# VHH binders against q9uj72, part 40

Target 1, 324 residues: q9uj72
Amino acid sequence: MFCGDYVQGTIFPAPNFNPIMDAQMLGGALQGFDCDKDMLINILTQRCNAQRMMIAEAYQSMYGRDLIGDMREQLSDHFKDVMAGLMYPPPLYDAHELWHAMKGVGTDENCLIEILASRTNGEIFQMREAYCLQYSNNLQEDIYSETSGHFRDTLMNLVQGTREEGYTDPAMAAQDAMVLWEACQQKTGEHKTMLQMILCNKSYQQLRLVFQEFQNISGQDMVDAINECYDGYFQELLVAIVLCVRDKPAYFAYRLYSAIHDFGFHNKTVIRILIARSEIDLLTIRKRYKERYGKSLFHDIRNFASGHYKKALLAICAGDAEDY
Key: E = the ipSAE of ESMFold2; O = the ipSAE of ESMFold2 at other seeds; V2 = 0.75 times the mean of E and O plus 0.25 times the DockQ between their complexes.

## First folded at step 21 (VHH; framework vhh_8dlx_2)

Design W6 (at its last look DockQ between E and O 0.94; V2 from the best seeds 0.82)
Fold by ESMFold2 at other seeds, look of step 21:
Structure W6 (fold): chain B 324 residues (1-324), chain A 124 residues (1-124)
Amino acid sequence: as target 1 above (324 residues)
Amino acid sequence: EVQLVESGGGVVQPGRSLRLSCAASGFTFDDHVMHWVRQAPGKGLEWIGNIYRSGRHFYNPSLSSLVTISRDDSTNTLYLQMNSLRAEDTAIYYCAKGRSPETYNFRYAYPDYWGKGTLVTVSS
């Protein structure tokens, strides 16, 4: 059975899968005085998400208990976040991360950017449904309420999940590139609106043509132009969109590198990316990371984290243990 | 090369106790997580519990009041003590081992190799 895209991820369906026995071992790990954290890792990082759902179902049927709840009760800190996060269906995990990014005082704009700039139309649709069902809230209304300005407008366009798909028109690409060039020169509110509408609504294939034409017109790379023309979270979101259009695995490699090496050790970002990309493109992200930064993602995680938290992250990364 | 040989099975009356043994050879016994698993007639595998090198042990919550797992590293032997046996405890009982506990072996504690089992029949 398929859990996701096996070609580029790091987590695959386990062969000879026995959800009943897995659930029994998790029961032993969680329902005593001591916690068998190694067994949690050995099972949950070595099953695809679909298999983890079957384990949770077996656990509930067998013991009358909620597996995620038991893990949250027995585990702590970042290790808890990894193990609990693995148990979410992908749309619900995205919804969970967005909810907590906006809950309480302040907003984690980087989380909003990372999720909304990178997800496909289908992923966004499923995420909105999961958010409504889980939190009894409208995702779009919460984003609107927690953000402002052109940053908000751009997020609101992305969260609609209506990007054009599979369409290319070279004449429109040339026209759109001229609009982007004028927006960098004029910087009016209406130019910012036109710029974000192009970046949010055109297909990836079309945007690659637009970026090529922009280079021809301006002599500048699109990211460099945005960095020179705009600032704040609006600028960061526009850059994230461009990077995802060009090379989404490289975007995530950049985000991981920044999270590992920036002051504050952004654990939530590392956890979120590893879990969310584990069945999609994390193997490709690892390759981009090594190519760009010279050291493997596995090596940097080993130095970033400690204890069972480190073991869990390394298990999801699934790199060669002898990587530099 | 690796061998796990279970013994101590047989016919016992309900309410009695039984101790099973598993003789291990062909690997460094005390480096591996050891497990007991059983299979009742016509049923799937049921994990009973495990025990680590340190003596830390974990049991299937459904069986925890009835079983005790221990290991003797000097004789390379794993034990299962079962008390208050019932007809439903009739099963083939298997000894199993995990893989090497090497750094970054993320499957090391999970059962990897199985013995042939010993039959326990609980009957009046």
Scores: ipSAE 0.780, ipTM 0.934, lowest interface PAE 0.9, mean pLDDT 91
Fold by ESMFold2, look of step 21:
Structure W6 (fold): chain B 324 residues (1-324), chain A 124 residues (1-124)
Amino acid sequence: as target 1 above (324 residues)
Amino acid sequence: EVQLVESGGGVVQPGRSLRLSCAASGFTFDDHVMHWVRQAPGKGLEWIGNIYRSGRHFYNPSLSSLVTISRDDSTNTLYLQMNSLRAEDTAIYYCAKGRSPETYNFRYAYPDYWGKGTLVTVSS
């Protein structure tokens, strides 16, 4: 997959890393009635995921206990969700979030969209394996049973993890753009299927050419056309795919802004994005956020969150505290 | 200049108690999280415990029944009380401090600066 400029996260491998001493300090923090929440933050937000796994292994070896389990017992509310979430390997974190999006009565479609529209083929494959191992369930079967209509069909295509990769073909891009344009004009069930098959299966590089050709042919931006042609979660999923193809960090910046301002600080979305993107492109997401919305992500988190939960989110965000 | 100077080490018989001191200078002792860490011959570092300004303290679960950490902010001194000493407690004992407690210092409580250590030998 081709993206724009070089992307960068906010969390890196710590130098001079000592997992044994880290595990001892976490033992002290967790094994009693009082909890050293500042030490949890000072260690776990300052290590990459691979280092956190080594800490968890040392903790188990030393104390015979599960670090994630101890944190879930000692911590509560959103702080618990952040600290426990940091301890998941990335494929298992995606699997965990999808499981809980579908587990009870109702479905969190926005979580399904955010994860499945944004992940690469390799990430989807690893996530499906983690889901099967952890929950003894098939991810595709659960998506099928919990969703319906063209929304389901699109998610089912994405979760196969089989998007094409390769060089671009301008003649094919022109053909694909014509198909998308016709689908927006006619809006039949068959056209909805053709549209989602193109968006789910063509390479990112090819789709960028397709979107250019679409604008040349129609005079319309692809997102605007989708918004005028379709509705519901199907429309939201198609827009998410287009946004991720164009500028994935900007898509996540949009999701964060919406979660903070449109939903009264939707904690699950903020936590999920910060954790999942912390080693991938969260620094780039911060830049897109400031460019588009005028205020830094750090500023908005500081103003809407509180306590150790706020401290943990700000440590992951790692932004300039002097940003306006 | 930041200084942490440990003292009170020496030879002690098994089963007895020992109190170590750490004299601090060159920084505002009151606001820093303080730590004790030890290293037995040929072994890695072992974290003993820490103490915050408020008196809140946390110990390595493996050592919690054997140690007590205290601080005297009026004399800028950190203390480690060890009871029922065993031969395996033979080690160099280090005093350590956290970083400056500035707003949004996300590493402030983690050990940042170390003393030279004091040797404790537990033998007959």
Scores: ipSAE 0.785, ipTM 0.936, lowest interface PAE 0.9, mean pLDDT 91
ESMFold2 (binder alone), look of step 21: mean pLDDT 80; pTM 0.820

## First folded at step 22 (VHH; framework vhh_8dlx_2)

Design X1 (at its last look DockQ between E and O 0.84; V2 from the best seeds 0.80)
Fold by ESMFold2 at other seeds, look of step 22:
Structure X1 (fold): chain B 324 residues (1-324), chain A 124 residues (1-124)
Amino acid sequence: as target 1 above (324 residues)
Amino acid sequence: EVQLVESGGGVVQPGRSLRLSCAASGFTFDDHVMHWVRQAPGKGLEWIGNIYRSGRHFYNPSLSSLVTISRDDSTNTLYLQMNSLRAEDTAIYYCAKGRTPEQYDFRYAYPDYWGKGTLVTVSS
């Protein structure tokens, strides 16, 4: 039914990989008073996650130590967050970010939105399992406890990881579009529930048909309609879902731009997106960023971040000042 | 054009010290991170340590009490001092260099080019 876009990350498996030598160089970098932060970057940003796991195993075997633990003790501030974050398997990194989004004072709703609106069924399943194993808590119960209202209901639907796959029905798309239009007109609790159920449960392919039919019925773009009809985190989550369905790399480009410019370089958001997307679509995100904002993501990071933290982010971004 | 030539190897008694040299040519030595790596018979490569142009240096934790790396940028020479040698230190010792420095080259410090090595034999 649809020809999907090709996406690419920025981090790939390194050729001629030697995990034992890498572990030895990391051991040297982390031993003693001084830390070889450049070597940490030169190794860890230049290996895929699977290779980083092999390095951590070699490090443990050689030195009897936990590489992530050693980095957290030797490093500080945002550089620590980047380097330690690279060492998490992807499901555990998502779980880690969600845990800390909910366990601090208040809740980081933007973190919840960015992760849950964008992840596939498989990623959500593995994330829930990692959360349970690591924290001995149920992710769904924690979301329920830390959120409320239709925002909670929508997150609870997404975290089920049961979005329909591989089926489209143009006649049903017209029906679903009418339901969405009525939800924007009536704004009752029942209509809000129906709206989030459609957006959370229909396949991406079906939703693209639904959004086309919505424009036919209403004369409005779906994002514009949501922005006019709703507010708060519920509105932001609905928009995130629609944007991810349309062009997920563009959604992340928008979130990065906002984190850098609208929030005074919100470090946690930049770090999370760069790490989580590095092996999936970060190269494509870079392209969308430059297309939409005129300057490269690399340029903006270079101008707002500093020190080894900047170097690590730029290494994950994997471009210099010129993306092409 | 790039050359790294190790010297100073040979047979040495256990418990003694040995100093290896690496003569560098064909690149701007002062700007490069330099490394020592060794390979014992039948074993894989073992990283010994590195040294930056500033003199900052880092060693494999398993060897840190036994080795000292230094560089003389005026003579383009890298040195490895080894003390209290053991039979297990028998190996071919290689000099290696990082990449040519470029702005925002995130691979510049990692070993990129290797010498032919010099054999050190420590008698049991």
Scores: ipSAE 0.766, ipTM 0.932, lowest interface PAE 1.0, mean pLDDT 91
Fold by ESMFold2, look of step 22:
Structure X1 (fold): chain B 324 residues (1-324), chain A 124 residues (1-124)
Amino acid sequence: as target 1 above (324 residues)
Amino acid sequence: EVQLVESGGGVVQPGRSLRLSCAASGFTFDDHVMHWVRQAPGKGLEWIGNIYRSGRHFYNPSLSSLVTISRDDSTNTLYLQMNSLRAEDTAIYYCAKGRTPEQYDFRYAYPDYWGKGTLVTVSS
């Protein structure tokens, strides 16, 4: 039998919400010679996405101007990315991030992994619709053209958005675990295909049973087995799927920790996760982060970022009493 | 106790200018973002503008050519100068303040506390 976890975000609908007055204050902040960056934060990080959409509509109605456009004109660098990102409806934000991950000379495979391994069937369906409407492109075709090999095949399965839901069959879990074990032993193209098909298509509840049976058969943790058997982005994607099935908030905590502490410039990853998870499970992600890494996410963001960019990230993240 | 007391309202003729004052007490005035907001009869609240401790100020684009906000930290007074008044400027005018600034208060500049307002009637 499964035991469910309940998750919580950090951003909720604001009480006493007045979209007209909010839009007027944003107009003052953006349409003069100077920019009131503190007011942008004070409003936009303190409203849920649905309320932000109402503000943007009021802004356009009153001033005949596009709020996102005005922010992109006045703001720069990572602060711009945070504030503009907050204004996207969630499916369109996912679509926007995927499009930018694939546009241009390079591909941001970690962005593709993070989004496609973690989203539900419904989220994938809405994301594909948003991608088509916004960019006049087919998301699946773009993924196919920008990726290759078993990595591509796995992403193409995930983007179908057809994972089995609620299905649990202990006898099939044992069979599925044997298939995964054999795939780790043989490592042929056919075995890799069978492995990713199980991981992409079986329900979360079924996969939890499969992973337990895998441990029983092999004596080894599924993530450790994948790391030993495979490499490259295919391996990273398979691990992301397993981690999301087990504990999706912990997966995002791991991604945030890596983005903050690994060598390189990873601001886009931090921004994307904070925005995308802010109304879903970011509070739960914070708890997993502190549990695993010893320091709060708030603390690490405080040391990672600066200026108004830092203020915006911290406003989205929020903190426990000891962080303040 | 925090108090914001607006004054200077009354009946004025169209085309004239008017200066409103807001006397503040019970808090450290010069640390706070201050606002003017108005409400015309039967209408919703309309934000006029704000002013920071530094003197930086921002106005509703619809009103920016008609208003000037200033503050005098030595007398704890906020001012609203309005020029070329029109009938649509008839409203109750409210003074408002932001929260006491703290290191990570992400709402410190947004209006938090309101005066009772002063009525301005622009009558022909």
Scores: ipSAE 0.800, ipTM 0.941, lowest interface PAE 0.8, mean pLDDT 92
ESMFold2 (binder alone), look of step 22: mean pLDDT 80; pTM 0.810

Design X2 (at its last read DockQ between E and O 0.96; V2 from the best seeds 0.88)
Fold by ESMFold2 at other seeds, last read:
Structure X2 (fold): chain B 324 residues (1-324), chain A 124 residues (1-124)
Amino acid sequence: as target 1 above (324 residues)
Amino acid sequence: EVQLVESGGGVVQPGRSLRLSCAASGFTFSSHVMHWVRQAPGKGLEWIGNIYRSGRHFYNPSLSSLVTISRDDSTNTLYLQMNSLRAEDTAIYYCAKGRSPEQYDFRYAYPDYWGKGTLVTVSS
């Protein structure tokens, strides 16, 4: 009954929730000689993040211990990354992923793109606050020092979290489309700046009108035009912005498919998307994935992962009836 | 007709030991994760521990030095051994079972069905 798609996640608040009993069972799973990895999955993938925070609080109150710390000590490899990641409040998880994307010798530009191109103003504000509190560092300063060129300028615009909201103007959409067209034609530094400022600052609703007008005047799809005009991580970031404006769940489905199939599997990308989107739109992402690629996300995860790591990912992803 | 029937409760003196039994019927006992849980008067549920079909077992850290859980799959019976009982161990003791084990049931080990319980009173 509303214009636009409704989105749904795969993880919801559990009914009949008992955080004290959950904490006791996690204590048994983590504090003995053996680790009950199935119980970790049975509890933590079946609670929403707010409920997981209540479990962690009960665990601390009851045992004087840090649940995340105990999990890091008992678990290893990608299974540890999934289970520990589930325990982060969403702004802190984004901050954690950005910190580790920039820490050390190399920078994981795809992580920066995926997070900053897709998050709302409110999510960006909250992740900046979490980053400062957790790491005693300024997120904007770290992005500036770890990136360069128009890629940096675009990320710096996005991380301000000040995209226009609400209002659309069809006449201005035609003008904005002309600016984008000229920027693709001329490709100077000034035109790259004008292009990224429109893509970063205009509202999603306005940009959808702009992209329609761009196709009218150019005869080209906006993504195709960017791919022909630009390269490198700047091009990748601009495409990510357009895809997120157009159909954000489809963007994440594409990212998951690429992480699973294109150039080997990329565990960090799969883990990050499943956790970050689990309570927002992961069910919708699954639908886009199957529509576009023919097989369910559940099927593809089952084929590339193994052990308790696979079980945890599948529990977060959930499946359609035919997957079980 | 799943049924879990606890027995062996009663009045015991502080410092003594007690063994509780849970007779299971109406399902394939040997396939399910089994649990003991207790509830002191006026208090919430307290998980004691569990035991998997393989014999792997896990205990509430607060109780681990006091309890032993075992199972006999040939008689469909779950056991709880408790030692050095104290007044605070007065409670109704329940056995519980997990769900039917299935590939990709990500809740299979969590308690899903409960017995009626047996009262243990530690006094005098």
Scores: ipSAE 0.848, ipTM 0.954, lowest interface PAE 0.5, mean pLDDT 92
Fold by ESMFold2, last read:
Structure X2 (fold): chain B 324 residues (1-324), chain A 124 residues (1-124)
Amino acid sequence: as target 1 above (324 residues)
Amino acid sequence: EVQLVESGGGVVQPGRSLRLSCAASGFTFSSHVMHWVRQAPGKGLEWIGNIYRSGRHFYNPSLSSLVTISRDDSTNTLYLQMNSLRAEDTAIYYCAKGRSPEQYDFRYAYPDYWGKGTLVTVSS
């Protein structure tokens, strides 16, 4: 049934959807002295984002109350983050995550990389608009002030949301590959600029041709070459771009594995990816995860998370039959 | 065969109280979340409240001062007590159950199966 180049999420529009009754049950769950956390999960993880927006509208119309606000009052810790995050429209969720990645002391560069390296032109345009409306700040200006060097320049190029689309030119791909190879040999600031401009601006289809030609002329895989040539967040961002071009679901599987195992369960990253990819390619991400790491994403979440937080994550992730 | 049979409906005067019953069979009643839902003439379904196996219960905020839900696991019976009834409470009242609680069934508490309902008419 699954095709290797077909992507699929884990959350779909629920059949027989009744937003009014859903809102009533959420009202019961949130407005008494006790909180029905299981009902929150049973409803909100089992509706697509569009349906959740309709539930929030029904809740406001019926009770004069903000559903997200009521959840923030009743819930705590990571469970609150998951349930509130489910209620954001996708562009606003990206904006929210970028804002908090840059607000306060330090910057969460991996969050910036994950979002900006993976989003399409349309997604970037909408998140910039949502960021401005929600925070009264310019996303590009905030990235500029919070980052530096070639890392900044690369993020600033990505956030323009102007990647070429649909174009392929094999002769140009050979030329572009030669430029990338020279950039790995010379490693000057100007060569770094040429390299990131190719990676940020060429279409995915063209870049796949470029990577093939790079292998032909250099004898190296593009990721290996970047790892040998560069370091720091600039290197990590370039690798993220290449991985997203090649197999975006595999990139997210790698990010999830790292978040679960390399950092002692980095909650923000797990929550962000599960929510953001749930209607896009999370099922495909799960398949890449199991193929590469031997155990299902469901298994790993079950073993590292607990309580209602775990239940919410597992509901979004869903599992194969053997996971249950 | 799962069955939910509501009873206790009928015509009642405004201001009076009424207790509805739901007799359950064909499943392990004590392990399921149970619900009451109603549908007034010409209107959509309105969720009244639920009750968990532990006795924890939750009510539609619009109805919370009017209703009390209870369960008797020894007789497999769900109850709805309604007080100070108004004409607006005229509706068909349905008993509903959640799914069998399985590890990682993320819909287990949401209504899954419905009775045929009992009509309550509040009229003077």
Scores: ipSAE 0.844, ipTM 0.954, lowest interface PAE 0.6, mean pLDDT 92
ESMFold2, look of step 22: ipSAE 0.804; ipTM 0.942
ESMFold2 (binder alone), look of step 22: mean pLDDT 81; pTM 0.825
ESMFold2 at other seeds, look of step 22: ipSAE 0.810; ipTM 0.946
ESMFold2, fold request of step 23: ipSAE 0.840, 0.843, 0.834; ipTM 0.950, 0.953, 0.949
ESMFold2 (binder alone), fold request of step 23: mean pLDDT 86, 83, 87; pTM 0.873, 0.849, 0.877
ESMFold2 at other seeds, fold request of step 23: ipSAE 0.832, 0.841, 0.824; ipTM 0.951, 0.952, 0.945
ESMFold2, last read: ipSAE 0.841, 0.830; ipTM 0.954, 0.952
ESMFold2 (binder alone), last read: mean pLDDT 87, 86, 82; pTM 0.884, 0.877, 0.836
ESMFold2 at other seeds, last read: ipSAE 0.803, 0.844; ipTM 0.942, 0.952

Design X3 (at its last look DockQ between E and O 0.09; V2 from the best seeds 0.00; counts 0 for: pae E 19.3 > 2, framework grips, placed apart)
Fold by ESMFold2 at other seeds, look of step 22:
Structure X3 (fold): chain B 324 residues (1-324), chain A 124 residues (1-124)
Amino acid sequence: as target 1 above (324 residues)
Amino acid sequence: EVQLVESGGGVVQPGRSLRLSCAASGFTFSSHVMHWVRQAPGKGLEWIGNIYRSGRHFYNPSLSSLVTISRDDSTNTLYLQMNSLRAEDTAIYYCAKGRTPETYDFRYAYPDYWGKGTLVTVSS
């Protein structure tokens, strides 16, 4: 009747939280020759981000040291990336991931797609502010310089963070569906612009009506039509928007499955999704993953990762959950 | 029934050494991470250090030059050796244990159960 699917994360505020004692135990774990990696996992994956910030503050106050800096010095490889990533405030983590997606010789377009297609207006606003404060750069200018074509234009539209909210007009949904259908037939620059404006700017509620009307007039599913009509990163971005509108946890489950089973376990993508969704909908993502792929996300991570890196990913994935 | 019984407390002169013991029963001592924690009068809990089943140990950096933690799995006993005691080391000293390890228990090493403590008073 309604969307009966409640979203839930895997990491919650810890009860009986003692940031001073946590900081002392992290000091013991990090400030000698040997590193207590199990204690790092036992503490940092079992606190929410707000609590981790309080731990970092206590650590600095007590020892005069930067907790993230000490972890980077003691840890290596992907385990370092997980532990350091957990310490970022969410807007700064998004900004950090976008910065590194665009820095260097190439651009990680899938990171840009995943973040910008899925974030709400508020999240986009906060990540733009975090990006400016942290890197002294304008996020929109960096996206413009690192991307091109209709892919760029669509990302530039999304990063404005101005999607309509709470809007539903069934009559206009039929009109919007006709515009999308004609864009697939004509494929002019003007049609592509109209298509991206609809997908980037209409509310999720309105777009669900639009996709239903699109099926009515074309006989095609919206994703199938986009796949037939377009290619490259523009096509991938449009599909990501549609999937996020329909079922955002399912979109992330799909992205995780692809990251685990394609390209030899894409560590950056797995780490980013687990951290970014851990307090939002990662438990729901796990449910969608098992429903769609038959094996649990936990099982697949266990099979493909190793060492303390594996333990950290599994701890984030499980939280306090019993579904392995 | 899990029991952790601390002993060896009492009045000790500044600059002296003291060894505390914690007798454990009601669980498999050799499989658990063990901790020492203290609480000075009017203050919060202060973590001293831990020791894993393997003998690996880690100390609060503020106390690392003062303390040594050891365990004897044959007698189910945890030890805290403290040297060069100061008046500020006056506290109730608690023995604590981690949770029983289970496959994929990501909290097993964090303190879960506490003894009643033993009072150490450093006074001339």
Scores: ipSAE 0.803, ipTM 0.942, lowest interface PAE 0.8, mean pLDDT 91
Fold by ESMFold2, look of step 22:
Structure X3 (fold): chain B 324 residues (1-324), chain A 124 residues (1-124)
Amino acid sequence: as target 1 above (324 residues)
Amino acid sequence: EVQLVESGGGVVQPGRSLRLSCAASGFTFSSHVMHWVRQAPGKGLEWIGNIYRSGRHFYNPSLSSLVTISRDDSTNTLYLQMNSLRAEDTAIYYCAKGRTPETYDFRYAYPDYWGKGTLVTVSS
C-alpha cells in the first residue's frame, strides 16, 4: 500500500513579527561585557531564516553594525557557530560549509558528500551562485582541485545540478538496473563512470524503480551491492545518493546518529544538519531517528552537549515531547 | 505633515517615577503602531517598547518591569510610564510611529518617523 509522507521542519515563521523590537533586544543582549546568550537563543531559534534576515537588516540600520560580526566578537566555540550559522541564507550557508570543508590543508569529504548528495537542482544552483558571490571562487573548480578519482567525478556530476526531473520510464528501469549490476560485476573505470552517471542523473522516481529492478536482477539490495563492490569515499558517496533517494530524512537521522556516537560528538556535522534542515524536514528527521535508534535526538543531544550550546541545539531540535 | 511632540521630561531624582506624553498629529493615530525609543548620552538607540492598533504591546525584556506603554486614541496621545528611575535611565526619549498601513505591507510596524525627543535626566 502507498502511504503519504509529509516532511516538516521545526522552525516556522513567527506570528506578529517585529524586526525592530527583535534587533533592539539583540543589541541589548550583545552590549556590555556580558552577553545575554539566552536572549539570543530565544529570539533567533524562534524566527524563520527570512525573518532573521530582516532582523539583521534592522540591526544594521539601527546600530550601523553587522549583527553576525558582533555575535562572533562576543561568542565563542560551538555556540558561536550555531548562532552565526542561523543568520546565513540557506544557499550561503551551504556555500559557507563547503568553503570551510575545502580551505586549508585537507578536505572534509563527509561534508561534501552530505551537502552534494542531498541537495536538489535548485538548491545546488543557488549554492553555486552564493559561493561565487561570497568567495569570488568557482565551486566546481574548487571541488575539482580538492578531490580526485571517481569520487571527484561523482561530485562534479552532482554539482552540475542537472538531475532529471518529472516523468519516469518504467521500461528503461530494467536496462538501467542491468547497467548498475554489470558495473558491480566488472568494476572497471568505464563501469564506475556509467554507474555514477545513472545515480547522479536519473530522477529520484526513476531511481526507485531502478533499485527495485536491481534487486530483481541481482538478488541484492543496492546499498549492500555498493558496499561489497566499492570502497573509500566513492563508495560512501554512492551510498549517500541511494539513501537520499530512498528516504532523505532517514539519511540525515543516520548522519546525526553517527555524528553523535562515532568517535566523539562531531559538532560541525550536528550543527550543520540541524540548521540546514530546520525549516525543511528536521521534525521528520527526529521521527526517523527515534524510530530507528530507540532514543530521541533530543535525548542524545542533551546527554552529549552542554551549556548554552546544548540549549541552542535543543531549541532548534524541539517540537515534540521526548521521554526516551 | 506628521508631528510627534514629546513632553514630560526634566530632571528627576533616583527612585522617582515619571510619565512622558507624545502628542500626535498629521496622520490617523489609531491605525498605527506606536513606539518609545531612547538614546543615552554617547550610546545608540535603545528600543523601549511598542503598542499595536489592537492594544497589544511588547517591551524590551530588560525594561519590562519598569515601564508601561499606553495610548489614548481619543486624544491622539501616546504615554510612557517609568518607575523607580535610575541614573542609567538618563536619555533623550523619542516617540515614533510605524509606517502608514498599506495592503500587504508587512513592514507596517517599523518606525518611520521620530519626534524631536524629550530629555530625562536622573540625577541627585
Scores: ipSAE 0.000, ipTM 0.114, lowest interface PAE 19.3, mean pLDDT 85
ESMFold2 (binder alone), look of step 22: mean pLDDT 81; pTM 0.827

